# Ledger of designs, part 16: VH-VL binders against p39960r1967to2165

Target 1, 199 residues: p39960r1967to2165
Amino acid sequence: VPLEDVCERENTLIPTIVVKLLEEIELRGLDEVGLYRIPGSIGSINALKNAFDEEGATDNSFTLEDDRWFEVNAIAGCFKMYLRELPDSLFSHAMVNDFTDLAIKYKAHAMVNEEYKRMMNELLQKLPTCYYQTLKRIVFHLNKVHQHVVNNKMDASNLAIVFSMSFINQEDLANSMGSRLGAVQTILQDFIKNPNDYF

## First folded at step 4 (VH-VL)

Design E4 (framework fv_regdanvimab)
Fold by ESMFold2-Fast, scan of step 4:
Structure E4 (fold): chain C 199 residues (1-199), chain A 123 residues (1-123), chain B 110 residues (1-110)
Amino acid sequence: as target 1 above (199 residues)
Amino acid sequence: QITLKESGPTLVKPTQTLTLTCSFSGFSLSTSGVGVGWIRQPPGKALEWLALIYWDDDKYHTTSLKTRLTISKDTSKNQVVLTMTNMDPVDTATYYCARSPFYDFWTGYFDYWGQGTTVTVSS
Amino acid sequence: ELVLTQPPSVSAAPGQKVTISCSGSSSNIGNNYVSWYQQLPGTAPKLLIYDNNERPSGIPDRFSGSKSGTSATLGITGLQTGDEADYYCGTWDSSLSAGVFGGGTELTVL
């Protein structure tokens, strides 16, 4: 389902499934070695995904502090799958070239850091509200994961890599011979390390 | 233009070790998320996945051949090397190397393939 | 010991439609993305479909992919003689920590 349709249906700025999954990981998963890199049990991921579909993400009776969901990597895996299955990526098809072109110029030293940050903030403000709020929530979540790197072994660089494909449609990636994937990774790594510069 | 090319011996005797090199251009294994894998195809048979190495030196091998397979990379030379020990006539196949554009195993696929090199194992 | 099952062959006339199935389990197709490859005689495989239903640049819209549960399907419409080839599905198997391919399907265009 498209992100905007979910937010409109639920009358929320961020899909409830995203909020619930991220809050549960923040509660008990931040020190899990290989968080987001090591997959959870396939059966548990599938069962959790089906439970959200059947029991409803906005239902107050549905909670992730159920012993059915004791495996934190299944919660993390469910979140990653949700992002990858979105019909449009979080930078959106309409704007991903603007985001990645900006990062490519910055990496080529065609602009100074202060100008890059100003222009990046301008692009972020052009995202639909649901996309912006969802991206902000995810970035601050990943910053918390990064802060626990001593225990979980997942720093901003590792996280940028495993999440990069959630931020660019495969059609846009295929047309760039991988250069835009590198740009997405650069953007995400910077967001994760320095979230308050952007959100 | 992304290209990959396999090189190595075309004839190997039983019990010997096979070493194949994949040389590529148009991309680098210093690029985050990128990997290079090896696939083989015996004459008239199906594709068989063998091994994969990612930019960060993370390695995967098919379980049935894990003890015989070694995969390594030289990022500065744009090369990936596959070594397989104790060769047997059943290992006769065309060996391909191919690029994986994704680190995320949820979406791992091969977008560019080498032409393949045929390895015959016989006395 | 095939992990992914495909029909060994399919055939149809020029201009017709065919579908090629690929059946797996929860550890592979059920929880991971599916790709499809075309192999013309004497050539290396070529990527046709990735991420269940996406086409690389240069692949015509006659080729389509879909996935439901633990099975995936490759659809080819408007068949041409140049489509005669072997077709392979592929995915990741999380329980094996390895990639897997189907057994292949030979398409004959009569």
Scores: ipSAE 0.006, ipTM 0.523, lowest interface PAE 9.7, mean pLDDT 85

Design E5 (framework fv_regdanvimab)
Fold by ESMFold2-Fast, scan of step 4:
Structure E5 (fold): chain C 199 residues (1-199), chain A 123 residues (1-123), chain B 110 residues (1-110)
Amino acid sequence: as target 1 above (199 residues)
Amino acid sequence: QITLKESGPTLVKPTQTLTLTCSFSGFSLSTTGVGVGWIRQPPGKALEWLALIYWDDDKYHTTSLKTRLTISKDTSKNQVVLTMTNMDPVDTATYYCAHSPYYDFWSGYFDYWGQGTTVTVSS
Amino acid sequence: ELVLTQPPSVSAAPGQKVTISCSGSSSNIGNNYVSWYQQLPGTAPKLLIYDNNERPSGIPDRFSGSKSGTSATLGITGLQTGDEADYYCGTWDSSLSAGVFGGGTELTVL
């Protein structure tokens, strides 16, 4: 289902499933070695996806502190899969070229850091509200994971790689011959390390 | 252009250790997210995934051969080395190394392959 | 033990359409992305499809991929004699923590 349709249906700024999954990981999963890289049990991931469809997607009393969901990697896997299955990625088809072109110019030393941050903030402000708020929530979550790198072994660079495919549509990636994937990784790594510069 | 080439002995005796080197150009294992894997193919049989190493030295091995396999890299030389102990005639195969563009197994695939090197195990 | 099942062979005439299936389980195809490889006689495999249905540059749109549940399909339209090869599906198996390939399908163009 499209992100904006979920937010409209739930009358929320961020999909309830995203909030619940991220809160649970923040509660008990931040020190899990290989968090987001090590896939959880596929059976547990599927069971959790089905439970959200049937029980929990819009029920604010739904809890993931249940023996059925004891495996934190299944919660992390469910979240990662949710993002990948979005019909339009979080940078959106409409704006992904603007985001990635900016990063490409910066990496080519065609602009200074202060100019890059200013222009990036201008692009972020143009995102639809649901996209912006969901992106902000995810970035601050990944920053917390990054802060626990000593225990979990997943720094901002590692997280940017495993999440990059979730921030660019397959069509946009194919049309760029993969060149924009590196730009997405650069943007995400910077967001994760320095979230307060952008949100 | 990404290119990879396997090198090592073409004949190995049973119980010996096989050492194969993958030499590559057109990319660096200092590049974040990049990996190199090893795949083998016995004559007339299917492809068998063996091992994978990433830029950050993270390593994966097929479960059935895990105790026999070691994968390592030398980033400065653009090389990845696979060793397999206690070789047996059943290990006769063409061995390939291949480029993995992504750290993420869910989206992982091998986009460029070496030509392969044939290793025969016989007494 | 093959984890991914493909038909051992398929054949068709030039200009026809052929499909090759790849069947797995929830631990591999069900929750991971599928790639397809073409291996011409005596050569190394070549990537045809990645991430279920994406083509690398240089691969004609005659080749297509799809995935439904725990199965994936490679489609080839406008079959040419140069397509005669072995075709392999590949994915990650979460329960094995390893990559896996199908048993391969030999395509004969008659």
Scores: ipSAE 0.006, ipTM 0.555, lowest interface PAE 9.1, mean pLDDT 85

Design E6 (framework fv_regdanvimab)
Fold by ESMFold2-Fast, scan of step 4:
Structure E6 (fold): chain C 199 residues (1-199), chain A 123 residues (1-123), chain B 110 residues (1-110)
Amino acid sequence: as target 1 above (199 residues)
Amino acid sequence: QITLKESGPTLVKPTQTLTLTCSFSGFSLSTSGVGVGWIRQPPGKALEWLALIYWDDDKYHTTSLKTRLTISKDTSKNQVVLTMTNMDPVDTATYYCAHTPYYEFWNDYFDYWGQGTTVTVSS
Amino acid sequence: ELVLTQPPSVSAAPGQKVTISCSGSSSNIGNNYVSWYQQLPGTAPKLLIYDNNERPSGIPDRFSGSKSGTSATLGITGLQTGDEADYYCGTWDSSLSAGVFGGGTELTVL
């Protein structure tokens, strides 16, 4: 289901499943060693995904503080899978080349940091509202994970690598022969380290 | 379109050092998350994982051969080199290099493979 | 020695369904993603399944993967003579800090 359709159906700016998964990780998972790196049980991830589909993400009686979901890596894995399975990536198919071209130009020393940040902010403002708000929520969440790196061993660089495939779809990745994946990682690492420069 | 091709000697004498080069196109090892691995297959036997190098020069080797294996990359030439010392007839195998598209700790797979190069170790 | 165990061979008739198992431990299949490879006689291996159950572009949906606990399964429906090949499972082993492959399964379509 497209992100904007979910937000419209739920009358929200951010999908409820995203909010619930991130809040649960922030509640009990921030100090988990290898958070997002260590894969959760695929059985538990699929069971959780099915529970959201069957019991409803907006149902007040549905809670992640259930013994069925005690494995925090399954919650993290479910979130990662949700992003990966979106029909359109969070940078959107229409804009991902603009985002990645900007980062590629910056990495090639064709622009200075201040110019890069200004132009990146302009691109972010062109995203549909639900994409922008969802991206903002995710970035601040990953910044919190990064802040707990002493305990969880997951810094901004590690998180950017883990999440990079969620921000560029297979069609756009194939068209670039993989070179844009590094650009996505550069963008995400900067967002995670310096979220207030962008959101 | 990703392609890889192995090159090196087809015949090696016992105790010699084997050097194999993987030349590739369609991707760069300067791209974050990508890697290239080496796998071998003795005649009629199973695939054996040998070594892997990532874009950031992080390297992994199979424990049974770790002291004999060296993997290195030359990002500017789009090449990865595998070196194996003290060759023995049991090392006779087809050697493959392969692309791994995504670094997520403990989640590696090879989506494109070279054609393989056969190395025979014999006097 | 093999870290991942597969049956050495499996046979079925055209049009039938076959499953190939791959058994490991907590340090490999139990905590990591599984991939599957098809190797036709005289050719390099080809990726069939990655991340337990995902198919690369161009792989028909009659190939499927699943994982439960420390075991993984490759399913092939609607068997064709062109499916005669060796099939390998692969994963990362966290205790070895290395990739591992199964021993391979020879599929014969009778």
Scores: ipSAE 0.000, ipTM 0.446, lowest interface PAE 14.2, mean pLDDT 84

Design E7 (framework fv_regdanvimab)
Fold by ESMFold2-Fast, scan of step 4:
Structure E7 (fold): chain C 199 residues (1-199), chain A 123 residues (1-123), chain B 110 residues (1-110)
Amino acid sequence: as target 1 above (199 residues)
Amino acid sequence: QITLKESGPTLVKPTQTLTLTCSFSGFSLSTSGVGVGWIRQPPGKALEWLALIYWDDDKYHTTSLKTRLTISKDTSKNQVVLTMTNMDPVDTATYYCAHSPYYDLWTGHFDYWGQGTTVTVSS
Amino acid sequence: ELVLTQPPSVSAAPGQKVTISCSGSSSNIGNNYVSWYQQLPGTAPKLLIYDNNERPSGIPDRFSGSKSGTSATLGITGLQTGDEADYYCGTWDSSLSAGVFGGGTELTVL
């Protein structure tokens, strides 16, 4: 389902499934070694996805504080899979080239840091509200994971790599012959390390 | 262009330790997300995944051989080393090293392979 | 034992189409991406397909991949004598925390 349709259906700015998964990881999963790198049990991930479909993400009686979901990597894997299965990525098909071109220009030293941040903020403001708010929530979440790197071994660089495929769809990667994947990683790493510069 | 080449002994006696070196060019294990894996193939049999090491020294091993396998890297030399203890005639195989282009285990594959080195285990 | 099952052999004449199946479970093909490799006699494997259906540069569009549920398929159209080789599927197995390969399929072009 498209992200905007989920937000409209739920009358929210961020899908409830995203909020519930990220809050649970923040509650008990931030020190998990290899968080988001180790996919967890696929059986548990599928069971959790089915539970969200059957019990409803917006149902207040549905809780992740349940022994069925004790495996933190299943919660993390469910979230990562949700992002990959979105029909359109969070940078959007329409704007991913604008985001990645800006990063490429900056890395080539054709732009100073201050100008890069200004232009990046302008691009972020062009995203639909639901996309912007969801991206912001995810970035601050990943910043918290990054802050726990001593215990979890997942710094901003590692997180940018494992999430990069969730921010550019396979069609856009194939059309660029993979050349834009590095740019996505650069953008995400900077967002994760410096979220207050952008959100 | 990415190239990899395996080197090591071609003959090993039972109970000895095998050490194979993968030497590569066209990429660095200092690059985030890059990994190198080892795969073997006994004569006339299927490919068998053995081990994988990433740029940050994260390591994975096949469960059936985990107590016998060690994988390590020397980033400055562009080398990855596989060590297998207690060699047995059933370990006779062609051993390959291969480049893993990204860190995402959900989407990982081997895009470039070495030519392979044949190791025979016999008295 | 293999966790991914392929037919041991397939055969067809030049110009025909063949399909090679690869069957697994939820812990591997079901929720991970599938790659396919071609191994010509006496040579190292070569990547044909990655991420279920993507072709590396230089691989002709006669080769295609698809995935449905816990099974994947490699398709080869316009079969050529030079396609005679062993074909392997590969993926990650989350329950094993390891990569896995299928048993291989010998393609004979008659």
Scores: ipSAE 0.006, ipTM 0.513, lowest interface PAE 10.4, mean pLDDT 85

Design E8 (framework fv_regdanvimab)
Fold by ESMFold2-Fast, scan of step 4:
Structure E8 (fold): chain C 199 residues (1-199), chain A 123 residues (1-123), chain B 110 residues (1-110)
Amino acid sequence: as target 1 above (199 residues)
Amino acid sequence: QITLKESGPTLVKPTQTLTLTCSFSGFSLSTSGVGVGWIRQPPGKALEWLALIDWDDDKYHTTSLKTRLTISKDTSKNQVVLTMTNMDPVDTATYYCAHSPYYDFWSGYFDYWGQGTTVTVSS
Amino acid sequence: ELVLTQPPSVSAAPGQKVTISCSGSSSNIGNNYVSWYQQLPGTAPKLLIYDNNERPSGIPDRFSGSKSGTSATLGITGLQTGDEADYYCGTWDSSLSAGVFGGGTELTVL
């Protein structure tokens, strides 16, 4: 289901499933060693996904503070699965080349940091509102994970590697012969480390 | 601060194998999108692209020399090695290694070059 | 064989403008980015232009690049004696899965 359709259906700027999963990780999962890198139980991830489908993500009575969802890595895995299953990635098919081209120029020292940040902000403003708000929420969440690196061992670089495949569509990755994956990692690492420069 | 330097023999006999090492600093070949290429230039002639190895260990070789060339990397030593078999006097050239940022996206451009090492093939 | 064609030489007087062409095909210039390199006598090549028209830091704006269809052009304005060098275009060839360089152009300033 397209992200814009989910937000319209729920009358929200960010899908309720994203908010609930991220809030639960922020509540009890930030110090989990290998958070997002260590896979959760497939059975628990599927059970959680089915619970959101059956019990309704927007239902006030649905809660992740349930013994059924004790495994934090299952909550983290469900979130990663949700991002990967989006029909269009958060950078969008239409704009992913603009985002990644900018990062490639910056990394090649063809652009000063202030210019890069200005142009990146211009690209972010062109995203559909629900994409922008969802990306912003995710970036600030990953910044919190990064801040707990002493305990969880997942810094901005590690998180960028783990999430890079969720921000670029398979077809866009194949068309670049994999070179854009590094650019996505560069963008995400910078977003996670310096979120207030962009949001 | 990116620097590269070629090293290897300056004289090679016909039919022998040439081994050249590129030692570099200021970047890592574990960085996504980065590659190191080899280019040669016979005396008074044009630049000839030879080979490239990237961060993901993908290897590319010029079609005319493909069967004679191997390229490998040692990320821990910051080195890239080019091997060329069955050397001939026509292979006499200055050999360069060079840094390539996001080579398959940027069409294999090279932003920093080594000084070059001259290899003469004669008996 | 040469896949990219450049004129073998070009000449102009100090202060003038010179243009160097690079002609290819759809598998190289037509679908990929073009770079340009300056090689002063006895030295390694130096990147002048990448991504068709971008300059690395430290390259004067007297040097410019452009691309149209299967051809690319390097422009040098306000020509100086220090610009005497060989100039090479370069790109990726998708059909060869390899990088390619032009044959080079020798620029003489009077």
Scores: ipSAE 0.000, ipTM 0.441, lowest interface PAE 16.6, mean pLDDT 84

Design E9 (framework fv_regdanvimab)
Fold by ESMFold2-Fast, scan of step 4:
Structure E9 (fold): chain C 199 residues (1-199), chain A 122 residues (1-122), chain B 110 residues (1-110)
Amino acid sequence: as target 1 above (199 residues)
Amino acid sequence: QITLKESGPTLVKPTQTLTLTCSFSGFSLSTSGVGVGWIRQPPGKALEWLALIYWDDDKYHTTSLKTRLTISKDTSKNQVVLTMTNMDPVDTATYYCAHSPYYDFWEGFDYWGQGTTVTVSS
Amino acid sequence: ELVLTQPPSVSAAPGQKVTISCSGSSSNIGNNYVSWYQQLPGTAPKLLIYDNNERPSGIPDRFSGSKSGTSATLGITGLQTGDEADYYCGTWDSSLSAGVFGGGTELTVL
């Protein structure tokens, strides 16, 4: 299901499943070694995914502080799977070339100079509201994970690798001969390290 | 104590299908993150990555051989099977299976089988 | 068609240091973890380094790995005759959705 359709159906700016999963990881998972890299049990991930479908993500009685969901890596895995199953990537098929071309163009210059940041902010503002708000929430979440790198061993570079495939479709990746994947990872690493420069 | 062992025919005729079985112990393909891959090495040449299957049945194949390769698993038997169609003399190689401990991206193979030599000749 | 480039051979005397390079692109080394393998004559490869610079248990600290940009390096100090082997780098290639190995480097200890 498209991200915009979920937000419209729920009357929210960010899908409730995303908010609930990220909040639970922030509550008890930030120090988990290999968070997002080490997969959870497939059985636990599928059980959690089914529980959201059956019990309802917007239902106040559905809670992740349940012994059924004790495995933090299953919560993290469920979140990654949710992003992978979105019909379109978070940069969107329509805009991913604009984002990656901007990063490639400024590669020979300081990536975080004021002109680059201004142009990146302009591109982000062109995203549909649900995409922008969801991306913002994810970036600030990943910044928190990065801040706990001493314990979890997942810095901004590692997180950018893990999440890059959620930001570019396989078709767009193949058409660029892999050059755009590096650009996506560079953008994400910068977002994770410096979220207040962009959001 | 992870161990893997390749088995299958040592001689294959051109155009035939090769079927190799990897039998393993010390781990299960029901464990999250675990995978088993196949690698080959022609005599005196470099290692060539062929295919990888993960615990959740997610499968990857080298692009140059993708249409010829099939990888499958039988979790209850602790086996992974590689099938390669339309064998050619250039496919003569030692074939290895190996254990992969992580999913999200391939971090390497930490334990390897001894390898089985397959000769393709008429 | 080889996407990771290694020197074909390196050599040094016992007790010396050698460095083996592995060069790729952004779709492989630039964005993914690098592993290194030792293959002694007539044997299966053995994992020496994973995650760019980590050693499995039992691998001596004479072996080290590093990565910068689209290149990786294996370092071997205090060379021993038992180190004579072929060395391979390996990584994931995101554009191919497949693993790739380098062409291998033959190390000769004088």
Scores: ipSAE 0.012, ipTM 0.515, lowest interface PAE 9.3, mean pLDDT 85

Design K1 (framework fv_fasinumab)
Fold by ESMFold2-Fast, scan of step 4:
Structure K1 (fold): chain C 199 residues (1-199), chain A 122 residues (1-122), chain B 107 residues (1-107)
Amino acid sequence: as target 1 above (199 residues)
Amino acid sequence: QVQLVQSGAEVKKPGASVKVSCKVSGYTLTELSIHWVRQAPGKGLEWMGGFDPEDGETIYAQKFQGRVTMTEDTSTDTAYMELTSLRSEDTAVYYCATSPYYDFWTGYFDYWGQGTLVTVSS
Amino acid sequence: DIQMTQSPSSLSASAGDRVTITCRASQGIRNDLGWYQQKPGKAPKRLIYAASSLQSGVPSRFSGSGSGTEFTLTISSLQPEDLASYYCLQYNSYPLTFGQGTKVEIK
């Protein structure tokens, strides 16, 4: 289901499933070695996904504080899968090329740092509200993971690599293997390291 | 589309070393976990080693520890497997195989090189 | 090390037949199992990952099932182009280990 349709259906600015998964990781998973890199059990990930569908993620009584969900890597895996399965990237289909082209130009030294940040902020302000708020929540979450790098071994560079596929949909990836994936990694690493420059 | 192209067949004498290359295209080498698998004539598949992204280092099967070295040249997107002190029982087809480590849904060995035949005889 | 045992080692079946290959792990591996097809003279090709997930582009007649220690690969309606050796791989822990292979022949 498209992100905007989920937010409209739930009457929220950020999908409830995203909020609940990130809050649970922030509660008990920030020090997990290899968080987001070490895969959770696919059976546990699918069970959790089904529980959100069946028990209603918007129901206030639904909780991840449950023995069924003790494996934090399954919670992290469920979140990563949710992002990957979105029909549209968080950069939006209409703008993903603008974001990645900007990063490619910056990496080629065709613009200075100050201009890159200004133009990046302009692109972010053009995102639909639900996309912007969801991206902002995710970036600040990943910044918290980065801050725990001594324990979890996942810095901004590692996180950018493992999340790059979740920020490019299958259609865009198939058309531009390599160059745009690298561009997404550059964008995400900078966002995670310096979130207050952008949000 | 990920494509792995390996170097050509080699004939070596016992005691020599061999270095097989695997050139990656369609992705950058830094986004892939490269592993090496061999197959002796008429036998099954045997894992030799590969990059473990969870530990950030290359690991080898105990049988090959001390004789095998796996390296990467990111500037040319080429992975290498060097096997030393060759014996006749090392005669096999050697494959490189890869998985994108940034996407844990993909699992292992979704792409394979064409294989390199290494024959150890005098 | 986790030992992977396949059965049968070889089989011969007719086009249209249902074929089942079993793979047994010496300890629990959850669903961290892949199935690979190797046609004569070719590199292996992945058919199944995560015990039951079909690789994109693989015909739907192939399916995988199982978890823990016992797994099966099923070909619902065998075709002549399915003449190959089939291997399971556990990737639950290092070292990665393959089954010994099952050779499928068409009679």
Scores: ipSAE 0.000, ipTM 0.453, lowest interface PAE 12.6, mean pLDDT 83

Design K2 (framework fv_ontamalimab)
Fold by ESMFold2-Fast, scan of step 4:
Structure K2 (fold): chain C 199 residues (1-199), chain A 122 residues (1-122), chain B 112 residues (1-112)
Amino acid sequence: as target 1 above (199 residues)
Amino acid sequence: QVQLVQSGAEVKKPGASVKVSCKASGYTFTSYGINWVRQAPGQGLEWMGWISAYNGNTNYAQKVQGRVTMTADTSTSTAYMDLRSLRSDDTAVYYCARSPYYDYWTGYMDVWGQGTTVTVSS
Amino acid sequence: DIVMTQTPLSLSVTPGQPASISCKSSQSLLHSDGKTYLYWYLQKPGQPPQLLIYEVSNRFSGVPDRFSGSGSGTDFTLKISRVEAEDVGIYYCMQSIQLPYTFGQGTKVEIK
């Protein structure tokens, strides 16, 4: 289901499933060693995914503070799976080339940092509202994970690598012969380290 | 400034043991694992095993299982590979290489030691 | 063990000409996390290996843009758009989807 359709159906700016998963990780998972890198049990991830599908992510009585979901890595894995199963990536098919071209130009030292940030902010403002708000929520969440790196061992670079495939579709990656994946990682690393420069 | 510095060359008799060190600097040692990879003269690269500097967990290639022990000393940021019951086919250059994760499936070995030549001859 | 097969094992290239190296794995390197655990390393004479490409197509920091990686599943390619003298060495593909990690046999690249 398209991200924008989910937000419209729920009358929210961010999908309820994203909010619930990220809030639970922020409550008890920020110090989990290898958070997002160490895979959760596939059985637990599937069970959690099924529970959201069957019990409803928008049901206010549905809680992740349940012994069924004690494994933090299963919650993290469910979140990663949700992002990867979105029909369109978080940068969107329409704009991923604009985002990645900007980062490639910046990495080649063809523009100064201030200009890069200005142009990146302009691109972010062109995203549909639900995409922008969801991306903002995710970036600030990953910044919190990064800030707990002493305990969890997951810095911005590690998180950018882990999440890169959620920001570019396999179709767009194949069309660029994989060359744009590094650009996505560069963008995400900067977003995670410096979220207030962009959101 | 991130680097891995290995101990010097060793010449050993068959049946002896060798312990190679790999000293890390310029990064948080416990955020990475250390891989050991060897290369026999004129041959390709062979993975020997992995140790997590975070928790000391190890995994060894079957070919050396039972003869190798990998350890990590977090107080000195140094990894060690101890290979016992040396055979002539253990003659190789031994490299240590860091991976950014303590997880076994990460082959992102971005920093390598300079190599330690181990010669096993009768 | 996953077997990694490189072709060719050796190639001689005129400076400025392109080079292409193939790597085939005995099983898919795609993980359930969506990543493909395929890497390319270059070993220059007398030096340790150096990382060139990670996860199929990402250039490691400082690697020139003349290097590109592509592929999916079991078939992977490393391309050098215009080979330069400093590119001489042995190129290895490697997988880390399954223990033990395994390398291809290596492809020796020489200048003609």
Scores: ipSAE 0.000, ipTM 0.434, lowest interface PAE 15.5, mean pLDDT 84

